# Ledger of designs, part 13: miniprotein binders against MMACHC-like protein (cblc-1)

Target 1, 261 residues: MMACHC-like protein (cblc-1), of Caenorhabditis elegans (q7z144)
Amino acid sequence: EMSHAESIKRVVDQKLSSHEGFESHMFKIGSYNEAVGESSPFALPYDDSTMALLILSTPDMFDVAFRKWVVQKTMDFGSFDEVCEMVSSPIQSFLEDRLEIMSEKLRKVEENFEILHDYSMTPQRRPKILMQTCGHVAGAAFYYQPCHFQEDGVTWPPAGRMGPNLKFIGLSLHPIYGGHFAFRSVLIFPNVKIPEFCEKEPRPILTASEDVRTALEKFNYNWKDSGFRDFGNPTRRYSTTQMEFFGRPVAERWEVLRPWV
Below, E stands for the ipSAE of ESMFold2; O stands for the ipSAE of OpenDDE; V2 stands for 0.75 times the mean of E and O plus 0.25 times the DockQ between their complexes.

## First folded at step 5 (miniprotein)

Design c0 (at its last look DockQ between E and O 0.40; V2 from the best seeds 0.00; counts 0 for: pae O 4.3 > 1.5, pTM E .435 < .8, end hemmed in, 4.2% free)
Fold by OpenDDE base, look of step 5:
Structure c0 (fold): chain B 261 residues (1-261), chain A 88 residues (1-88)
Amino acid sequence: as target 1 above (261 residues)
Amino acid sequence: SPKKVNRLAKRIEELLEKVYELAEQIAETGDPSLAQRIWELMLAIEDLAKKVKELAKKGNPEAIKKILEAFEEIAEKLEELADRIAEE
């Protein structure tokens, strides 16, 4: 069983390689379900030992793999302007293409799998999966939750700053990339059981409660400046081009990529 | 009143649809930070929807008014996020 799970992971890692800016992290659905609560609307309807793989992107996804994809699409369409017109969602289209190529290879090893994306919604318009929890459970990135960093006698976060009904949300930090990464998808393998598998513990990058609070405040209040991403002293970061791309309006993002072609 | 509860329910549905549209746009943008915010907003809307249903059973019109105000604030925040995403 573990040998088959490892074979699945190898296929995924070959098609979504670290050199192309991807990581995969294995976890049990039961570990996720325990973390969200078994009675939670986010609990997944699989056996506890069911294999899952979290896929995340690193800075190289944009600067290496996505860049190659944009160049190729520009050649295929004949001009950059034609690509801009035909492809409204370049990152999504790129990820879909890469996941399809991966899926075609993966089906040869294991036919029965599901893909949940970070944007996957239920008919009730709920997230199908909590990616930050998956990241934590799989030991990919430490999920700093506000409830774990309360101080006695201190009101934190400040009441009303986000509005009375807006939640102050947690932040995941990767041990290498800090906040310079994204959760993308989870692969679930209903027929693959890994009961003896133990997930790695997520590495806490921030140890001081004050640093965690500051990171969470920057993420919740000042997320536009992307300053929250630099917590934990990441050794690799989004390029200036990538930061500019994500810092611009969707309609203006293609212009950031024009120098690539 | 049942009519106000129904109006609130409809507004919740409209907000959920906006949040979904925003989630799709964010997925397109590839920025996980905004996706997470939208998810938290969706959860907040759901909690409010549950609270509205409970208050509808109790018949407390003043509580319904406060929830409506809270929904308006969430809607404004979603619109701000939408504008940010449209600007993003």
Scores: ipSAE 0.026, ipTM 0.452, lowest interface PAE 4.3, mean pLDDT 83
Fold by ESMFold2, look of step 5:
Structure c0 (fold): chain B 261 residues (1-261), chain A 88 residues (1-88)
Amino acid sequence: as target 1 above (261 residues)
Amino acid sequence: SPKKVNRLAKRIEELLEKVYELAEQIAETGDPSLAQRIWELMLAIEDLAKKVKELAKKGNPEAIKKILEAFEEIAEKLEELADRIAEE
């Protein structure tokens, strides 16, 4: 019920706070299942009123929370070089540590929950959950899909430019951060029902259909350009350090962080 | 020819392994649109692998040529995506 759901969300927000670059967005599993289709292989086997929380990160996750974690790990291991050797996936390791701390606190309020990560896949190597759909139904980030931006009498996208075997895909943009954010996980609470909860509508950072089509074309046809993050002229962006960190091969990313210690 | 089909199937399996390696690299960033792009590439490669297996049974060399062209297009787009992930 709603008061219990609110208590759960408070614990999550306390451990994954907005000041440290996190947002949590509540939604009903039924809203997600309706959006993907009840017979879809991506539909989740829970009651329609089942509570879920979408966790996303904003630029401060890297600049504030992750930076603190790197400094602490350097002290724990004794040197930056030792951390680099022992931790190959620093963002994933940081998030796992933070989620475990959150989970310990959360179990005191609600013992029965599941966590699905952005990287979770089925044994058939398919995503377990469609994060862009979660973002849209939860009202967190508008998911711009090509099918919603068609114009009568106009063929768009033009045939053949993607080739016959690739799909023209959609793009999720945050109303404040544009593409400078990431979906991280979904928490599902099978024993918590919120039938009266009404998700807010996602606020689009792009409103004109022509602007949406331009953004989708640039994203789909100009893959080498990370400029998709800047559509909508977001007010907050990833820092230069974060852009440099993500712009390197995984094995080389640690060196970007050396000035932090 | 059976040898040509087997060689193509082996190359498709190698591309699938590369796609999964890229998917792990993208998971660190959490970018939803790039993750969806990798998923679509996995589906395209798996569909081609099924078609290659069917054509091996039927011995249709003209259809195999068209599959080789589609395979090269997917390989090029996979390499472009890998380069873009390295830039971001």
Scores: ipSAE 0.168, ipTM 0.508, lowest interface PAE 4.3, mean pLDDT 80
ESMFold2 (binder alone), look of step 5: mean pLDDT 77; pTM 0.694

Design c1 (from c0 with R37L K77L R84L; at its last look DockQ between E and O 0.48; V2 from the best seeds 0.00; counts 0 for: pae E 5.6 > 1.5, pTM E .489 < .8, SAP 74.649 > 70)
Fold by OpenDDE base, look of step 5:
Structure c1 (fold): chain B 261 residues (1-261), chain A 88 residues (1-88)
Amino acid sequence: as target 1 above (261 residues)
Amino acid sequence: SPKKVNRLAKRIEELLEKVYELAEQIAETGDPSLAQLIWELMLAIEDLAKKVKELAKKGNPEAIKKILEAFEEIAELLEELADLIAEE
């Protein structure tokens, strides 16, 4: 069973390679279910030993793989303006294309799998999966939750900085990339059991409670400046072009890519 | 009145659609942070929707009004988030 799980992971890593700006991290559904709570609406209805793979993107996804895709699409459509008109969601379309290519290869090794995305919702408009929890459980990125950094006698986070209905949310930091990464998808393999598999522990990059609080505050209050991404001293970062792209309205993002073609 | 509850339910659905659109836009940004913010907003909207349904059953018009005001605030926050995602 572990050899089969490793063969699945190898196929995924070949099609979503580190050189193309992807990582895959294996975990058990039971480890995720334990972290969210077995009675949680986010608990997944699979056996505890069921294999899952978390897919995340690194900076190179945009600057290498997505760039190649944009150039190829521009050639296929004949002009950049035609691509801009026909493709409303360039990153999503790129990821769908890459996941389909991966899936075609993966189906030859294991036919029964599900893909959950970070935006995957139930018919009741609930997220199907908590990606930050998957990242933590799989040891991909440490999930700093506000509830773990409360101090006795200190009111933190300060009440009223976020409107009364806004929740102060946790932040995941990658050991190499800090906040310069994104969770993308989880592959679930119902027929593949990995009971003997032990996930790696996520590396805490921030150790001082004050640094964690500062990171969380920057993330919740000032996410637009992307300053939260630089916590943990990342060695690899989003390019200026990537930062500009994500720091633009969806309708204006294509113009950032015009210099590529 | 059943009409006010239906209007509230429709407004919740419209807000949830906006949240979905925002979630899709944010999924494109690849910012897991914004996806989580939208998640928390969706959960807050769902909890509010449950409270509205419960209060509608109890026939408390004042409580329904306060919840509508809270939904309008969430809608404004979502519009601000949308504008923040759209102004960026």
Scores: ipSAE 0.221, ipTM 0.620, lowest interface PAE 2.3, mean pLDDT 85
Fold by ESMFold2, look of step 5:
Structure c1 (fold): chain B 261 residues (1-261), chain A 88 residues (1-88)
Amino acid sequence: as target 1 above (261 residues)
Amino acid sequence: SPKKVNRLAKRIEELLEKVYELAEQIAETGDPSLAQLIWELMLAIEDLAKKVKELAKKGNPEAIKKILEAFEEIAELLEELADLIAEE
């Protein structure tokens, strides 16, 4: 039922709000399964009309919600240095805390749901779910795949570091944030059916095929400088602090946050 | 030769372990671009494993050269990703 599905989404949005850097995007498992292929090992074993919510983060997740969490943890543990010692994976720990709070309230509305994370792997060390496909199907972020941007009489991608033996990797760009976002989780509600739901079409921030090919080249050959995130001239971007945090070695990331406390 | 094929299979296994270790280190970023790179590396390494299996049956010299070139390209990309994570 759509009214129940919308009640579920409302609870999720209350606990993972847009001003704290989250978005939720509803889609049907069947739409995802069609996109990956029904016989694909990535197809999910749920009814085609099964409700799912894609959770992604925007720049404010780090700058607003995560910052508050770091400050609170520093007060709880007594010092920043103690938090650094006790919490080895700050982003994961923060997200787990927020998802648990959301889950407690969500269970009062719908008890049966499952969470797949961006880091979830099968025993064969493969993603349990293809996040870029979810983003496209849900209308959240256009997934630019190299095979869709071939041009008659043009050899592309050019030979280079990736070479002809390594597949050129596709890129998801958000219509507002470009590459300044991240897929986080998918909530699946096996007992909630939304056969009448129609996902919105993803709005591409890049429309010209030449621009798409340039962005894909920038990502595949120069991803370290993060320039690919700015294609389409997004209106909102990761802060300097967030760029520094993720650009640093894992062991040095906590120190980036010290000015917050 | 069976001896060369066994050495290639061993090196592919080592690449898979490196990719898994890198995946664990990158998972916290949640960056879809980096996650996509890791996944494509895993798929490319699996394709190499299939080619090595076929090589064990045929022993084609041109296939060996092509597999070694692909291996070198994948290993270089993996080392660049590892450098991003390992930089102190």
Scores: ipSAE 0.068, ipTM 0.489, lowest interface PAE 5.6, mean pLDDT 80
ESMFold2 (binder alone), look of step 5: mean pLDDT 73; pTM 0.615

Design c2 (from c0 with Q36F; at its last look DockQ between E and O 0.39; V2 from the best seeds 0.00; counts 0 for: pae E 6.7 > 1.5, pTM E .395 < .8, other shape alone 2.986 > 2.5)
Fold by OpenDDE base, look of step 5:
Structure c2 (fold): chain B 261 residues (1-261), chain A 88 residues (1-88)
Amino acid sequence: as target 1 above (261 residues)
Amino acid sequence: SPKKVNRLAKRIEELLEKVYELAEQIAETGDPSLAFRIWELMLAIEDLAKKVKELAKKGNPEAIKKILEAFEEIAEKLEELADRIAEE
C-alpha cells in the first residue's frame, strides 16, 4: 500500500516538479478530519486512512512554469493581445492545463482520484476543503490561528477593527518561502489507504507570540502591501514581476506580462 | 410580497455569482485570506438566503426588510472586496 502511494506521489512530483515551482505533501484524510472536527461541514467523506496529496506553488511556479506557458500560448494564438482577450484567468488556465497533463499520467497508475481546489465549492456554496488546515496537517506550512495566540487579560485582536461579518483569520507560513507561496489543490485517492503513514510536523517559523500577532495583523489589516509574506525570513520570494502581477487589478495583470513575449 | 422575496432571491444569486467570480480571481492571486473572506461572505449570504426563504413562508415583511438591509451591507462589503481585488 505504501509502495503504491509512493508511486502515485512520484508521478505527481514528476509532472508538478519542484523545479517548476510545485510541492506535494502527503496526508491522511483522517488527520484532516480530526483537525477540522469530524462533525464539521468541512469533514471529507472518506476513510481515515485514505491518501491525499496537497499541492502548493512556490515562487518558481510563476517565474518559470507560468512564464513558459504564457510564451507558448502567445505563440499558439499568434499575438499577446489575442491571449489577453481569450484567457481571462491566466493563472487558473495555466494550473488547469498543468493538472490535466498530470492527471493523464496519474490515471495510468491510479484511475480513481478526485481533485479539490481552493476555490472548489459545494452545491451549498461552501468550500469543499480548508487548504490552510491541509497544509498544517501535511506539515507543509505552519497555520497560525488567532485562537492559539491569545494573551491572558489582553483583548486581541481588537474588537470591531475588521468590521461586522469579517473574521480575523489565520496565516500559513512555509519554512522556506514564508508567505511567498499558495495552496492550489488536494488530490484524494479513495482506493489508496496509508494507515501506517505519519505526517511531518509543521515547522513553526515564528516562535514569539508577539511576532505571530504582528504577522496576523499585517495579513488581516494590510494584506495589500504583501508585507505579511516576509515573516519568517524567507530565503526565496516572489519576484518583483510576480508581486506587481498580484498587486494589480485582474484587468491590468496581463500588461505586467507583456515584457515576457 | 412573493415578488420582493423572488427579487431578493435573485439578487442573492447574483451576489453569489459575483462571489464565485471573485473566488476564482482570488484563486489566481493565491491569497488564502481573500478566499477565506469571500467564503465567509458566501456563508453569510447563504444564511441570509435561508432566513429570507423561511420568512417568505411566514409572511413577515419587516423581517424581510431587515434581512434586505443586512444583505445590502454584505453586498457592499463584497463590492468593496471586489473593488479591492479589482484594485489588486
Scores: ipSAE 0.095, ipTM 0.572, lowest interface PAE 2.6, mean pLDDT 85
Fold by ESMFold2, look of step 5:
Structure c2 (fold): chain B 261 residues (1-261), chain A 88 residues (1-88)
Amino acid sequence: as target 1 above (261 residues)
Amino acid sequence: SPKKVNRLAKRIEELLEKVYELAEQIAETGDPSLAFRIWELMLAIEDLAKKVKELAKKGNPEAIKKILEAFEEIAEKLEELADRIAEE
């Protein structure tokens, strides 16, 4: 029921707030299953009216919430160097800590829920959930798929650039942040049904097919330089520190954060 | 040719390690679209490694040679692509 669903969303938004760089977006599992295809291996085994919440992060997650967490961990371990040695995956560790805090309060309102992470895999090493599809059906971020932006009589994507084992894939862009955001988790509430809920249509930041094709090429061929994130001229972007952190090899990332402490 | 099979198997294992490192780097970035691309590449390399191991059990040198040449060419292209993605 919608009043219970709204109470759940309020708890999530209180613990993963927009000020700290999070957004939650409600959707029905049935909308997701319809989009991936009911026979797809990515379809989820829940009733069509089952409530779900998509959690995404915006630039303030890193600059505000994660920064506070790093400072606190430095105090907890006694030094920055000790944190670096003990925590190999700082963003994942931070998110796990925040999700545990959120989950404790959420259990007081609804104890039966599941969390699927952006890194969740089946035993066959396939993603358990397609985050891009969740973003689109929830109205959070438009998912640009290559098959929808072809021109009649024009071969696109260009042949031979990806090689035989790497597919040309779609890109999700946020209406405010462009590519300066990330999907983090989906909460699924098997006992909460929202049959009358209507998701908003996602607002595309890019509307011209030529702009979309250029963004998709930038993403697929040059993603490491992060230029794809700026398509649509988003009003808010990842900070220089966040760009440097994600652009470094894993072993070098902690040193980017040293000025914080 | 057990020497070619062993060399190809080692090269495929090295490609798997490189792809895993890149996948971990991308997961920390939080771009699921990039993570999906790396997982697709990882699955393709695992399929190739499985075929090479099954081929190593066969006793027909002529058929093995032709299959190994195809796998070696594919693995070389995948290594080049993975290196470009990691260094771009």
Scores: ipSAE 0.021, ipTM 0.412, lowest interface PAE 6.7, mean pLDDT 79
ESMFold2 (binder alone), look of step 5: mean pLDDT 78; pTM 0.693

Design c3 (from c0 with T29L Q36M R37F K77L; at its last look DockQ between E and O 0.27; V2 from the best seeds 0.00; counts 0 for: pae E 6.3 > 1.5, pTM E .440 < .8, SAP 70.582 > 70, end hemmed in, 7.5% free)
Fold by OpenDDE base, look of step 5:
Structure c3 (fold): chain B 261 residues (1-261), chain A 88 residues (1-88)
Amino acid sequence: as target 1 above (261 residues)
Amino acid sequence: SPKKVNRLAKRIEELLEKVYELAEQIAELGDPSLAMFIWELMLAIEDLAKKVKELAKKGNPEAIKKILEAFEEIAELLEELADRIAEE
């Protein structure tokens, strides 16, 4: 069973390689369900030993793999302006294409799997899965939750800055990339059981509660400046082009890519 | 009154729908940090909505009013976020 799980992971890692800006992290559905609570609406209806793979993107996804995709699409469509007109969501379309290619190869090894995306919603418009929890459980990125960094006698976060009822959101930091990464998808393999598998522990990058509070404040209050991404002293970061792309309006994002073609 | 509570619950549901629409729009942006932010915000709003429904059953209209005001503030922030995403 572990050998089969490893063969699945190898196929995924071959098609979504680290050189193309992807990582996969294996975990058990039961470990996720324990973290969210078994009675939670986010609990997944699979056996506890069911194999899952979290897929995340690194900076190289944009600067290497997505760039190659944009250049190829521009050649296929004949002009950059035609690509801009035909493709409304370039990152999503790129990821869909890459996941399709991966899925075609994966089906030869294991035919029964589901893909949940970070944007996958239930009919009730709920997240189908909590990606930050998956990242933590799989040991991919440490999930800093505000409730774990409250001090006795100190009111934190300060009331009123995001309104009285806006929940202060947790932040995941990758041990290499800090905040310069993204959770993308989870693959679930209902027929593959890995009961003996033990997930790696997520590495805490921030150890001082004050640093965690500062990171969470920057993420919640000033996410647009992307300053939260630099916490944990990442060794690799989003390029200036990638930062500009995500910092631009959706309608202006394609213009950031024009110099690639 | 039960009628005021039901009206408040309906308004919260309407605000939740707007938040979901904004979340869908932001998810299309492919910025995973923003998607995560909105997703967590949606979860927070759902929890708040459940809490409001529970408080409504207990007949605490003042608590419901405060929660609604908070939801309206969240909706405004999300609209501002959406406008910034659309302008962006």
Scores: ipSAE 0.196, ipTM 0.622, lowest interface PAE 2.2, mean pLDDT 85
Fold by ESMFold2, look of step 5:
Structure c3 (fold): chain B 261 residues (1-261), chain A 88 residues (1-88)
Amino acid sequence: as target 1 above (261 residues)
Amino acid sequence: SPKKVNRLAKRIEELLEKVYELAEQIAELGDPSLAMFIWELMLAIEDLAKKVKELAKKGNPEAIKKILEAFEEIAELLEELADRIAEE
């Protein structure tokens, strides 16, 4: 029944392991399509029972797997300074390398699959897939949407504080890591059907509506200080090195990593 | 004012190129909610590009005024987003 799907997930989990800061979460394309709406431009053209795997990263991805990759690249290029010059997008380069290694092994058990990323775009320049929706339907991270947290007699979110062409948007929080995680990709397996698979409900780290509204405001108005990531008081957080890395201008980020080599 | 329309189209292309550069930098952050801000900005720029294409066909002064106003709003949003990325 589910044994092929579980074999696929096992290969993915062995190459993108939890010890190296990855999680994979199985869901059905039909669950995603229902959440976005069948007529939505974000609906995906696959059978409802089509298997998908959501890949997300946790703090250990940076501290364990990415660190190892930086050390190896330094050896391959001969010096840290050479890597800095030749690799302008280190996280993206690391993820592409890791996904290719995983894909090589995955093709041995299931050759027909597609990988979509958060930033994958249609020709009309919109996301091919909504990662926050995937996270919610797969049970991986609760997606807090503003429309679900309205309060009677209160205008919320405040009008006009966003620019006229910007929307007040929702926030996904992981039940363990809060905002200290990232959605990376979705693998879709058109030839693998899992009609009887039941996704777990996402566990909300925030349950009080006022806490949710405060978190959403923190994210939409003050995301630069990263305070939104700490809502729910997660016990595992991005390391100080990772926070420093992402807190620097992109051109200056490599220097944060120099002590690793 | 075909010269004015051509200048506006060139400035919009420069803005779109900057947004794509920021989108690549956002991938380094790995923050899906910030990617949504980039997506909304891209949609606004593409809508503006469509309006400039229609303006090139008609040369309507009132349409030109509306397009310039939208362009100024989007340029401000891009500057704000660039500042957010520089501080993250």
Scores: ipSAE 0.032, ipTM 0.431, lowest interface PAE 6.3, mean pLDDT 80
ESMFold2 (binder alone), look of step 5: mean pLDDT 75; pTM 0.635

## First folded at step 7 (miniprotein)

Design bq2 (from bp8 with N11L F14W R21E K46I)
Fold by ESMFold2-Fast, scan of step 7:
Structure bq2 (fold): chain B 261 residues (1-261), chain A 84 residues (1-84)
Amino acid sequence: as target 1 above (261 residues)
Amino acid sequence: DETIRVTLESLDPWQLEYAVEQILEEAKRLGAKIRYEIEWENGEYIIHVTIENIDPDIARKLAEQARKIAEQYGLEIRIHVEDE
């Protein structure tokens, strides 16, 4: 029943709120499996009507929720320098803490669920879920795949720009945030069936093939400069602090946050 | 004693998988103790590979191989060497 699915989503949305930089998007496992192909190794072994929630982060995750977490950890550890020494992966640690808080509340409404992270791998070192396909299926973002933008008689991507082993990959753009967002997790509820649920269609952000190819090239060749994130004229963007944080080598990122405490 | 930390960054976990497996195989071949962790930050996958308690000559060899492997897969790589 949809009422149970709605109760689950309400609990998740309460703990992973839009005001703190999170979005959740409901979808059916069958919709995802159809998109990846039923015979694909990425198809998930659940009934087609199984409920799932895609979780993504928006700019406010860093500037609101993560900032609060850094301040709290500084109090808990007694100093900012102690936090820096004890916590090597601040974003991952923050997300793990927040997901655990959410999970404690969620278990009271639905005990059986699985969390797949964007970095989750099978024993064969394969991603457990294709996040960009999931985002498109759930209607959260539009996934631009290079194979859909090939033109007869045109060599693209340009030869020599990619190494012989490097894969030219697709890009997802959000209707509000462009590329200023990240896929974080998928929650799967094996015992919750939503056969009548219909996902919204993802909004096309870029319509001209030339613009899509330019965005894909900036993403694949120049992703470090973050220029790709501004395609689609996003109304909200990662803050200067967030851009500086992620633009630095991991060992130097904590110093960007010192003004918060 | 020295420890080498290798950080690999990519938008695609597949590229990281291939590169890390090759680095792990080279480390095992040279008898080095290895571990790694995967992080997701700002739309990127970051893998931290730690190679510890290693002879300086072996460390230099592994660093060179890690750079070569990263180059083959077009990955950004950072290598930090720590004494002790």
Scores: ipSAE 0.013, ipTM 0.456, lowest interface PAE 8.4, mean pLDDT 82

Design bq3 (from bp8 with N11M E17L K46V H48Y)
Fold by ESMFold2-Fast, scan of step 7:
Structure bq3 (fold): chain B 261 residues (1-261), chain A 84 residues (1-84)
Amino acid sequence: as target 1 above (261 residues)
Amino acid sequence: DETIRVTLESMDPFQLLYAVRQILEEAKRLGAKIRYEIEWENGEYVIYVTIENIDPDIARKLAEQARKIAEQYGLEIRIHVEDE
């Protein structure tokens, strides 16, 4: 029932709000399974009409929600130096806390659900779900796959850049945020069926094949400089603080946040 | 490695993990044992594979297949055969 699915999404959206840097996008498991192939190891063992919600983070997740979390944890631990010593992975800890708050509220509306994280892996160390495919099928972001941008008579990728035999990992671009977003998790509701739901088509942010190839090259060769994130003319961008945080070695990241407290 | 964890949280390494899955399946088919690590280096994923050398012919066949699989997905692979 769509009414029940909409109630579920409303609860998720209240706890993972857009003004705090989150988006949720509904899709059917069958749409995802069709995209990855039914015989693929990435196909999920749920009925085709099963409801799922893809969760993204946007720039405000770091600058608004995570900042509030850091300030609160500093109060809870009594000092910034204590939280630095006790919490080794602040982004992960923050997201786990926020997902637990969301889950508590969500269980009041629908008790049976699963959470797959972007880092969730099987014992064979493969991801349990392909997030870029989810983004595309849910209409949240456009997933540019390198194999779709080969042209007869064109040698690509160019040889001699950072390794032989390189073929590119695909890139997803958001219509508002370009590459300034991240896939975070997928919520699956095995008992909620949405057979009549139709996902929106993702917006093609780049349409010229040469622009796509340039974006893929910048992503695969130069991802550390984050220049790839600016393709698609995004109106919002990761802050200097977020860029500095993720640009530092892990042991130095907490120091970037000291001015927040 | 924290950098790899952050990278996995931010992007979908599907091609890399398809390749790894196929390599694991090939290892199982040949009766070989492998360990692997995934590193993000110079803007690309690199698969490091250690093959336990229980039989030189099996190790060679697995290394050949692993290279073919990595080539199919355009991924860098580095293979070490652990002497027994």
Scores: ipSAE 0.000, ipTM 0.199, lowest interface PAE 11.4, mean pLDDT 79

